# VH-VL binders against o66814, part 36

Target 1, 203 residues: o66814
Amino acid sequence: SDYLLRAESLFSQLKDANAKEETPYLYGKVKGYYEAIKLYAVEYKEDRIKTLFTLMSKNTKKAVRGAYTEREPLTELITFEPRVYFEEYCDGIMDECFYEKHYEKEKFIELVDYFSLKRRVEFLRNHEGKYCAPFDFGMAEALFNAVSLELMQEKPDEKVLIALREKLEPILVMAEEKLRYAMKKELPCYRNRLSEHIGYWKP
Key: E = the ipSAE of ESMFold2; O = the ipSAE of ESMFold2 at other seeds; V2 = 0.75 times the mean of E and O plus 0.25 times the DockQ between their complexes.

## First folded at step 17 (VH-VL; framework fv_patecibart)

Design G4 (at its last look DockQ between E and O 0.77; V2 from the best seeds 0.74)
Fold by ESMFold2 at other seeds, look of step 17:
Structure G4 (fold): chain C 203 residues (1-203), chain A 123 residues (1-123), chain B 107 residues (1-107)
Amino acid sequence: as target 1 above (203 residues)
Amino acid sequence: QVTLKESGPTLVKPTQTLTLTCTFSGFSLSTFGVGVAWIRQPPGKALEWLADIYWDDDEDYYPALKNRLTITKDTSKNQVVLTMTNMDPVDTATYYCARIEGYYDTQGPFDYWGQGTLVTVSS
Amino acid sequence: EIVLTQSPDFQSVTPKEKVTITCRASQRIGNYIHWYQQKPDQYPKLLIKYASESTSGVPSRFSGSGSGTDFTLTINSLEAEDAATYYCQQSYSWPYTFGQGTKVEIK
């Protein structure tokens, strides 16, 4: 497959720049997109593969540049913002109505527990997850972005959503545990002292 | 049909700041994956990449020129602007803007080019 | 930064003959090489992307090959309109760079 040859090239670029050590958040993000691409490859979803590869290649470019310039900004967070609508149900006997709140794609949102995932990823992003658990947070963020992108599809694929959720959960838990420990012990990564001198808090 | 066109001064004095505008049609810089780059070519010499800017606001500069270059975009006007400070006769070149084919892989190539504008730096 | 060295710098070729232009990279760049044609007083035009992929509107006589560090642009049967300078360009690693160019003339 064409994506395998291109991915080999991207990982070679990352290795040449020592990105795993120099830009671990972006390295994790590239790896997370690659894991999502492999899930889509099982289903032969070529356009999904190309979309995720666009993000993979762009984060590779940012990781390589960041390794050479000692800068590692936060990159994209893709969130699905479902439309809200209200469904009216009327009591024919009393001729009174009530309204029930619904989200578009509600069953898919519930299938992956999307709002919980969003809150957890945003918490890591806003509380130094990049510094205290860079690789795991980067991977989790990319997998979360893949979930968001799938939910944005006209007809989300339930099998893919389940697979993404299952891959995302243990990684997200690991990032959360590392951050919680860092916060409890007030580790330097949480104090954000090093990142202020190298611009880590501004993407 | 994709088109790009460079505009700006053709004669600039040493130490002045050059501002070039790339106006394009047939695509939007808000489209996923898309970027626009500036490339120059000194007379009789090879092409030199200067800077690019992408749909996601990411911008890059040639390292040796980073302190002299600024690239910005105005997506609503379909424009990308390059500013280059402290011009010198060695900067005399034809300046091109080009679209980056970014879907699937954002790392080049430049698939559509403007006609270029010759900028002469003298006197 | 990655240096691209083209060979030859110049060649004069009889019409209908095969033209071969090489591009050597200072390190491995996978297939992240692209070829451009620049006719006199014109802007560059993309011919070949990712070492060997054709672009729309480019005659089939143009082809690319190679991987790693050694790349070739081939014009199978040279036409008069192919007189131009040809450039390779890598997009493997920031900053992106171009070869010095190969000028092709008709004998």
Scores: ipSAE 0.751, ipTM 0.866, lowest interface PAE 1.1, mean pLDDT 90
Fold by ESMFold2, look of step 17:
Structure G4 (fold): chain C 203 residues (1-203), chain A 123 residues (1-123), chain B 107 residues (1-107)
Amino acid sequence: as target 1 above (203 residues)
Amino acid sequence: QVTLKESGPTLVKPTQTLTLTCTFSGFSLSTFGVGVAWIRQPPGKALEWLADIYWDDDEDYYPALKNRLTITKDTSKNQVVLTMTNMDPVDTATYYCARIEGYYDTQGPFDYWGQGTLVTVSS
Amino acid sequence: EIVLTQSPDFQSVTPKEKVTITCRASQRIGNYIHWYQQKPDQYPKLLIKYASESTSGVPSRFSGSGSGTDFTLTINSLEAEDAATYYCQQSYSWPYTFGQGTKVEIK
């Protein structure tokens, strides 16, 4: 319940700064972290709540500052980089040996389809997702960061991973659909960025 | 034990650039959530926050002074450096560095302070 | 910029009596208020964080209360060593600001 009172204060700060309109990517990121925190609260995982709240509070500070200074940078993307190892299998009859590639925590990586999530979030990050789908992208990025952080735990919680994945998927799809539509229709969020680079948009 | 110590010149002439170093021990600025701030106190007056820098390289400045201030860190040396340009007699103050309690909530208080260093801007 | 106004600016108090210091914010700041004690010729010391949370090494006679815009620091049974200037500080919104201070002396 302490995190609830602090969250109310953070959302009040965001409202006072009009962050939903001025810094929608960071606002979405704060919301995404809050959704992840609520999932952990059901499982009584205080230290994980505090870790996510650190990120939530920092993105709130950046959103409020950004709203007053008209700056909205991309913030953290947290990726789990699993160690790779090779298992040698030898056929005693054929006297042949083969090496099979494995990842640490392979079971949990497969449970959430982690590498697919990572590629999808990185695509949005690298292709104007911040401008064409800021709120949904920010929220998806925060939930993805929560997945990464859970995979980094020595013993990841399968129930939490499933819940995060279920929350993340529809938000990620919405961000992807908004970006695809913006690309197809050449909306200002996409068109202005392309023309801005080569200069023909303005003299 | 967490400690912070300010070092740098105590006398500065008007228009000169002040460089102050905060050297700390008992914590690292690479630790998740942690920040370090600079705060000053003119003689007989209230405390004024100047700048801060966090573990994630995020830095922030008091708006009226932002064009005069630069904060940097060297995590391997446990140091944070404040540079303030175009010093003026009104900038005479005791300058403190302080740790920001940042785990759980990065908008936390200044929980450990250095002893402070008086910087006089004169002549 | 959020202005913090402390009251009173100065008070002289008989030992063992209760001291109350107020801090009023120019806008709502939730519980993002912190209290510091600064004894003569010393650096500030954090007393109370988030309006009412105690910190280690701080005597139990110090307590804080309030939320929103009105906050108080209370010293139950003032000791001679508590003679100091007390500051409130908000960390709700950039830029962070301090109150003007309240000087407490022993009568």
Scores: ipSAE 0.718, ipTM 0.856, lowest interface PAE 1.4, mean pLDDT 90
ESMFold2 (binder alone), look of step 17: mean pLDDT 92; pTM 0.941

Design G5 (at its last look DockQ between E and O 0.82; V2 from the best seeds 0.77)
Fold by ESMFold2, look of step 17:
Structure G5 (fold): chain C 203 residues (1-203), chain A 123 residues (1-123), chain B 107 residues (1-107)
Amino acid sequence: as target 1 above (203 residues)
Amino acid sequence: QVTLKESGPTLVKPTQTLTLTCTFSGFSLSTFGVGVAWIRQPPGKALEWLADIYWDDDEDYYPALKNRLTITKDTSKNQVVLTMTNMDPVDTATYYCARIEAYYDSQGPFDYWGQGTLVTVSS
Amino acid sequence: EIVLTQSPDFQSVTPKEKVTITCRASQRIGNYIHWYQQKPDQYPKLLIKYASESTSGVPSRFSGSGSGTDFTLTINSLEAEDAATYYCQQSYSWPYTFGQGTKVEIK
């Protein structure tokens, strides 16, 4: 297949740059997008494959450049922002109204436990997940982005959402366990970054 | 329908700062999978990539010139601006802006070019 | 950075004859090579992308081939309008670079 040949080239670029060691967060992100692409390939969703491949390819460029320049910034986090609305019904005789809060695409949000996934990814992102669990965090972030992109579709595919969530969950757990351990033991990845995080940047 | 056009000064003195504007139409830099690059060509010489900027705000520079270059975008105006400091006579070249085909495989070619603007650096 | 070396630097060719231009990369670059045509006093035009893919509006006499480190642009039957300088460009790895160019002239 065409995407397989292109992916082979991207992984060759990553290997040439030693990106797995030099830029492990971005390497993990490329891997995560590739895993999502493979799930979409099973379902023959060509347009969604192209969108994810754009992100995979762009993060490959950033990983290679970062390996040569010793820079590894955070890259895209894609979040689905559902509209909120209230279901109102009134008794015209008693002039009594009742409101119930609802979300756009509520059943799909519930299917993947989206708000929980979002909080967990954001926690890793905001608390040095890039440094303490780079590969797993990068991969989890890419798979989460794929979930968000699917929820943004007019008609989300339930089978794809379930497959993405099932792939994402163990990776997210691993990243969370590594970060929790680092926080508890005050490892350099967390402790040293705290002083830099408070507004002190160094090249 | 895709067009790009370079504008800015044609004559610059050594040590001055060059500012070039690329104005384009037929596409937006907010579109997923799109980028714009600056490429220059000294008279009678080969093409040289200088800098690029993408839909996702990613920007990059030719390493040897990084300290002298700044690329910015204004998506609402369909413009990309290149600033190059400390100009020298060796920087005399035609400067092009070009669109990057970055959808599907974001390491794509320069598929549309502006007509170019000659910038001469002399005392 | 990746150096692209084109061969020959200059070629004077009789009309209707075949033109072959070679681009050699200093390391493997898969198929991330693109070819541009630049006529005198004009801007470059994308001709071939990803080693062998044609672009819209390019005559079928232009073709590209190769992979890895050795790439070829072929003009199967040279026309007068094909007199130009041809450049290869890699997008495999940052920073992106161009070959030195090959000038093709009609004899």
Scores: ipSAE 0.704, ipTM 0.848, lowest interface PAE 1.5, mean pLDDT 90
Fold by ESMFold2 at other seeds, look of step 17:
Structure G5 (fold): chain C 203 residues (1-203), chain A 123 residues (1-123), chain B 107 residues (1-107)
Amino acid sequence: as target 1 above (203 residues)
Amino acid sequence: QVTLKESGPTLVKPTQTLTLTCTFSGFSLSTFGVGVAWIRQPPGKALEWLADIYWDDDEDYYPALKNRLTITKDTSKNQVVLTMTNMDPVDTATYYCARIEAYYDSQGPFDYWGQGTLVTVSS
Amino acid sequence: EIVLTQSPDFQSVTPKEKVTITCRASQRIGNYIHWYQQKPDQYPKLLIKYASESTSGVPSRFSGSGSGTDFTLTINSLEAEDAATYYCQQSYSWPYTFGQGTKVEIK
């Protein structure tokens, strides 16, 4: 397939620049997009493959440049922001009204537990995940972006969403474990970049 | 229909700063998978890539000129601006802006070019 | 930085004959090579992208081939309007670079 040959070229560029060592967050992000692309290839979804490949290719360029210039910024986080609406239910006997909150695409949001995924990725992003678990965080962020992009589709594909979630979960757990360890041990990756955060965290 | 056009001064003195504007139509730099680049060509010489900027605000510079170049965009005006400091007679060239085809593979070619503007650096 | 070396620097070719222009990269670049035509006093025009992919509005007599380090632009039957300088350009690795150009004239 055409995307396979193009991906081989992108990974060759990353290898030439030693990006795995020099820009591990962006390297992980490229890998995460590639994993998402492979899941979409099973369904022959050319438009989604091209969209994700654009992101994969752009993060490859940023990783290569970053390796040569010793800079590795955070890149895109893509979030799905569903519309919210309320349904009114009134009990004529009790003469009392109740309001129930609903989300656009509620079925698909629940299928992947989207708000939990979003919270977990945002936590890593805001608390030094790039420095304490760069590869796993980058990969998880790309797979999360793929989930968001699928939810933005007019008709999200349930099979793809499930496959993306199944790929994402273990990687996200690994990133979270690495960050939790770094916080507990006050490792340089966390201690040197600590932002003042006073709050409650549950695993 | 995609068009690009370069505008700015055609004569600058050594040490002055050059500011060139690329005004384009038929596409937006807010569109996913699009970029704009500046390329120059000294008289009778080969093309040289200078800088580019993309839909995601990413920007790149030719390394030897990085400290002299700034590229910016104004998406609402469909404009990209190149600033080049400390001009020297060796910088005399035709300056082009071009669209980057960055959809699918963001390391794509320059698919549409402006007419170019000759900038002469002389006392 | 990746150096692209074109060959020949100059060709004078009889109309209707085949023109072959080569571009050699200083390292492998996959298919991240693009070809441009620049007619006298004009801006460059993209002809071939990714080594062999045609672009819209480009005559079928233009074709590209190659991969890795050795690439070729072919003009099957040269027309008068094809008199121009041809450039290869790589987008494999930052910074992007151009070949020195091949000037093609009509005999």
Scores: ipSAE 0.796, ipTM 0.886, lowest interface PAE 0.9, mean pLDDT 90
ESMFold2 (binder alone), look of step 17: mean pLDDT 92; pTM 0.943

Design G6 (at its last look DockQ between E and O 0.81; V2 from the best seeds 0.00; counts 0 for: grease 19.1 > 18.9)
Fold by ESMFold2 at other seeds, look of step 17:
Structure G6 (fold): chain C 203 residues (1-203), chain A 123 residues (1-123), chain B 107 residues (1-107)
Amino acid sequence: as target 1 above (203 residues)
Amino acid sequence: QVTLKESGPTLVKPTQTLTLTCTFSGFSLSTFGVGVAWIRQPPGKALEWLADIYWDDDEDYYPALKNRLTITKDTSKNQVVLTMTNMDPVDTATYYCARIEGYYDSQGPFDYWGQGTLVTVSS
Amino acid sequence: EIVLTQSPDFQSVTPKEKVTITCRASQRIGNYIHWYQQKPDQYPKLLIKYASESTSGVPSRFSGSGSGTDFTLTINSLEAEDAATYYCQQSYYFPYTFGQGTKVEIK
């Protein structure tokens, strides 16, 4: 309940700055962190709530400043980089050995299809997702960051990972559809970003 | 134990550039959520926030002074540096550095302060 | 820019009596208000954070209250060592600002 009062104050700051219109990517990112926080609150995971709230509050500060200064940079992308190891597989009849590549936390990586999520988020980030689908991309990026942070835990929570993925997937699809449409139609958000007022050319 | 200490010149001439260094111990600016701020206090007057810098390299400036201020950090030396150009007699003040403990909420208070250094701009 | 107006500017108080200091914000700031004590010739020290949360090492006689635009710092039984100037500070919206201060002296 303490995080609810603090979140209300952050959203009031965003409303006062008109951040939904002025800094839609950062506004979406703040909302994405809030959705992840609410999920963790159901499971009473205080430490994870506080970590995500730190990111939420910092992106709120950047959004408010960005609305004032008319600048909206990309912010953090958090990726889990699993260690790699090889498992030996030998043919006992022919005494031949082969090696199979494995990752730490492979079970959890497969549970959420992490490498696919990472490629999809990175594609949006590298191909004007911030300009063509700012709100959905920001929100997807924050939820992806929450997935990465959970995978970094010593013992990731499977229920949390599934819930995060279920929230993330439709938002990520929406961002991807908006970007694909913008690319197909060569909308200004994709074709040209020479002006500081690129948001004026939304898809 | 958290400590901060300001260092730099105590007397500058008008138009000169002031460089102040905050050296701290008992915490790292690499720590998630942590920031360091510069705040000044003219003699007999109220406190004025000038600038801050955070663990994530984010930096902010008092808008009216933004074109005169630069804040930087050296995490390996536990130092934060403030540079203020074109000093004027009205900038005479005690300059403090202070820690922002921003875990949970990055918009937190200044929880530890340095002793301050008086900078006089005279001529 | 959010202006914080403190009241009174100056207060001379008999020991053991209650001291009340008010801080009024020019717009709503939720609970993003913090209180500092600055004794003569010393650096400021944090007393109360987020309107009402105490900080480590601060005597229990100090308390804070309020929300929105009106905030109060209370010293429920003034001690000699409490003679100082008190500042409120908001961290709701950039730039962060301080009140003008309230000087408290022992009568």
Scores: ipSAE 0.705, ipTM 0.851, lowest interface PAE 1.5, mean pLDDT 89
Fold by ESMFold2, look of step 17:
Formats: sequence, C-alpha cells, structure tokens
Structure G6 (fold): chain C 203 residues (1-203), chain A 123 residues (1-123), chain B 107 residues (1-107)
Amino acid sequence: as target 1 above (203 residues)
Amino acid sequence: QVTLKESGPTLVKPTQTLTLTCTFSGFSLSTFGVGVAWIRQPPGKALEWLADIYWDDDEDYYPALKNRLTITKDTSKNQVVLTMTNMDPVDTATYYCARIEGYYDSQGPFDYWGQGTLVTVSS
Amino acid sequence: EIVLTQSPDFQSVTPKEKVTITCRASQRIGNYIHWYQQKPDQYPKLLIKYASESTSGVPSRFSGSGSGTDFTLTINSLEAEDAATYYCQQSYYFPYTFGQGTKVEIK
C-alpha cells in the first residue's frame, strides 16, 4: 500500500495553497482523515483505507479551491443511523405489555458512546465551531466520520473503534474549549455570527 | 462495460443556449468517488475542460466560462446535462463527456470518454 | 492557470523506433499528470495516469516518467497504430488543463 506517497502529494498541494492559514477547517479535516487512515495501518482492509482516502483527497481539492476563492464551506458529516427495534414483554398475570428499545449494533454504539459524540460534533457544527476552532473541529469531524463509517460495517472492529475514539476525544475537547472561551469572551468568530443564532440561542 | 454517449443538437445559432446530455452505463454517479466531466475540442485544436460534477454533488467550472455553464445530474437516469448559454461561433467544437476516476483519489484522470458530438454555431 | 507545454509539436517517426514526448508544467504539479492518445477522428483514450501508472489494455511499449514540472511519455517501439496526437493533462489544480498536443506520424 503506497497511501503515504499519495498523501505526500496531497499535503504538497495544501502547502502550496497555504491551506493551513487560508482554509483551516478543511485543512484540519484532511489531517483528521489522514490520522484515521494511519489507524487502519498495515494488515487492514484496503477498502477502508481507500474510502477514507477518497474523502481526504476530496477535502484537499475543496481546501485548495477555497484558499484561491476565499470560500470555505462546511463539508460532509457522516452519521450512522442505526435501526431501532422493540422487544415486547407481557406480564401474563396482569396482562400488561412492556417495550424495551434496542438499537442495531448496540454493543458498538455503547463502546464509543456514539450518540454523545454525535451530539457534541453537531453542537460544534451548529454553533460556529468552524469559525472559533476550525482546525480542531475539522479534525474532530473527520475522525467522527471515520467512527460512523466503521459502525456502518457489517462487523465493526472494536479495536479500531476504541482507537478512533481515543484519538477523537482530546481533539473534540479542545474544539469545545475554544468555542466555550470564544463565547465567554465574545471573540469576533462568535460575536460576528451571534445574530444568526438568535432564534436558537435565546436563553 | 463502461460507456458514455453525448446527445443534443449539432447546429445552434449565435446567442442560443446549448443543452447536451451525457447518458452512460456500466457505472453510477451514486458510486462513491465517481465524477463526470465535459471537455470540448475546437476543430484542429487542443482539448479544453469545461465542467465536472461528482457523486457528492460537488461541481466545478472553467472560470472564464463559469457564468455561461451549468452542469446537473440525474443519478436515476444515469445522465449528466451541460447547459451553455449565449453560444458564439468560437464555441464550435466536438463536445465530450468523460468519467472521472475518483475512487481512492478524487483528483483522478478521465478514464472513459464518450464518442463526442460536433456542435456547430452558425446562423 | 497551469500551462502545460509539450515538445515537439510534431514527429514523423520510422516504425519500430523510439518516440519521446515531453510535457513541462508552469509550476510543480507533483505526479498529477495524465497522458491521452487521440487517433484521427476518434475520441481520446487514457494511456498513463499519475505520470507513470499504466492503464488496463494499454500496450507495455507505452511508459511515462517524471515528476514536479518535467514529464515524458515514451513509446519504445512505434507501431503503425500509434499514429495519433498525444496530450498531457494536469489534475493538480483547477482549471484542469491540457497540453497543446504532439502529433506523431509514421514516416
């Protein structure tokens, strides 16, 4: 597998475009996909590496274009939507029925605390995380997308999920801390966007 | 077997809008990584990339022509449509559609081409 | 916009001889260069991708080399069917551009 040689070319494009400064959200997202790819290192299925590399290369293209055009849009958020089913239990004495809610792949969802991760990433995405913590948010979003993609596998790999979660958590915390600080200090990244949140942010 | 075929008018008048349809088989634009591009070639001249569209709805245009071009897709019909406004005799060319090899690296080459359709712009 | 300049514009070559075509980019483009063959009155066909990678169904006599700004397409033993115009194309940065072409004829 020569993904390292291919990644070198992508990073060269990012450097030439000054993407770290011009498109820090997309730069962080490219870096996040690269970190996820490295976790799938030697002896993992090529399809998983190729899928992540496709996203890495596409976000590189968008970062380079964004640096030239001075436009940096939000890009993909990949969420795993597990099927829900209910187990029914009826008390034959009282003829009362009770329902217990279960999720497809519940073990793996619990392993990474997926719904909490999803909520935290979505919060950053909806509350100026791109502007107040672009690099960390971009990187966290890519690693979250990698978690979602792994959960979509027929047989998710527990070791990979744990490794992704462990990589994601400190980055996600940093993004959240930067956003919280920006909100408290009314930094331009947040304050300039405040009117866009009035209907949502009211309390 | 991957195939692409261009269809549309072969003669248009100056100022008219050109609409070309690329119909393809052997692949889907819903396939992860895949894109389709339009490229033209004026008679006796080099190839010119015009626009492309990807599985993720991302689209790009040649900057000098951006205000004249629209690319759209219909994944269920395996079609990509190019619209080019305000045609001029200088736009006389053979127009090709081509698949972009985008799985693993989204900045891939044009790996399969249609046969092309000559569009002549004259009164 | 990245300009690709091919050399020569035209070659007339005896069968079985070696053909060399160069493509020079106006800035570095890594290995994001691809080569196409266009036979008379036909559509282009991808020969070489990413500077040196062969495409399925392309004869082994075709090879590519180079990186950065200077790239070469080589036909080691020219066949009659290889008479065509050859184009390089970069996918490093939009607008994606082609060289002006190199026409190869049988002498």
Scores: ipSAE 0.679, ipTM 0.828, lowest interface PAE 1.4, mean pLDDT 88
ESMFold2 (binder alone), look of step 17: mean pLDDT 92; pTM 0.946

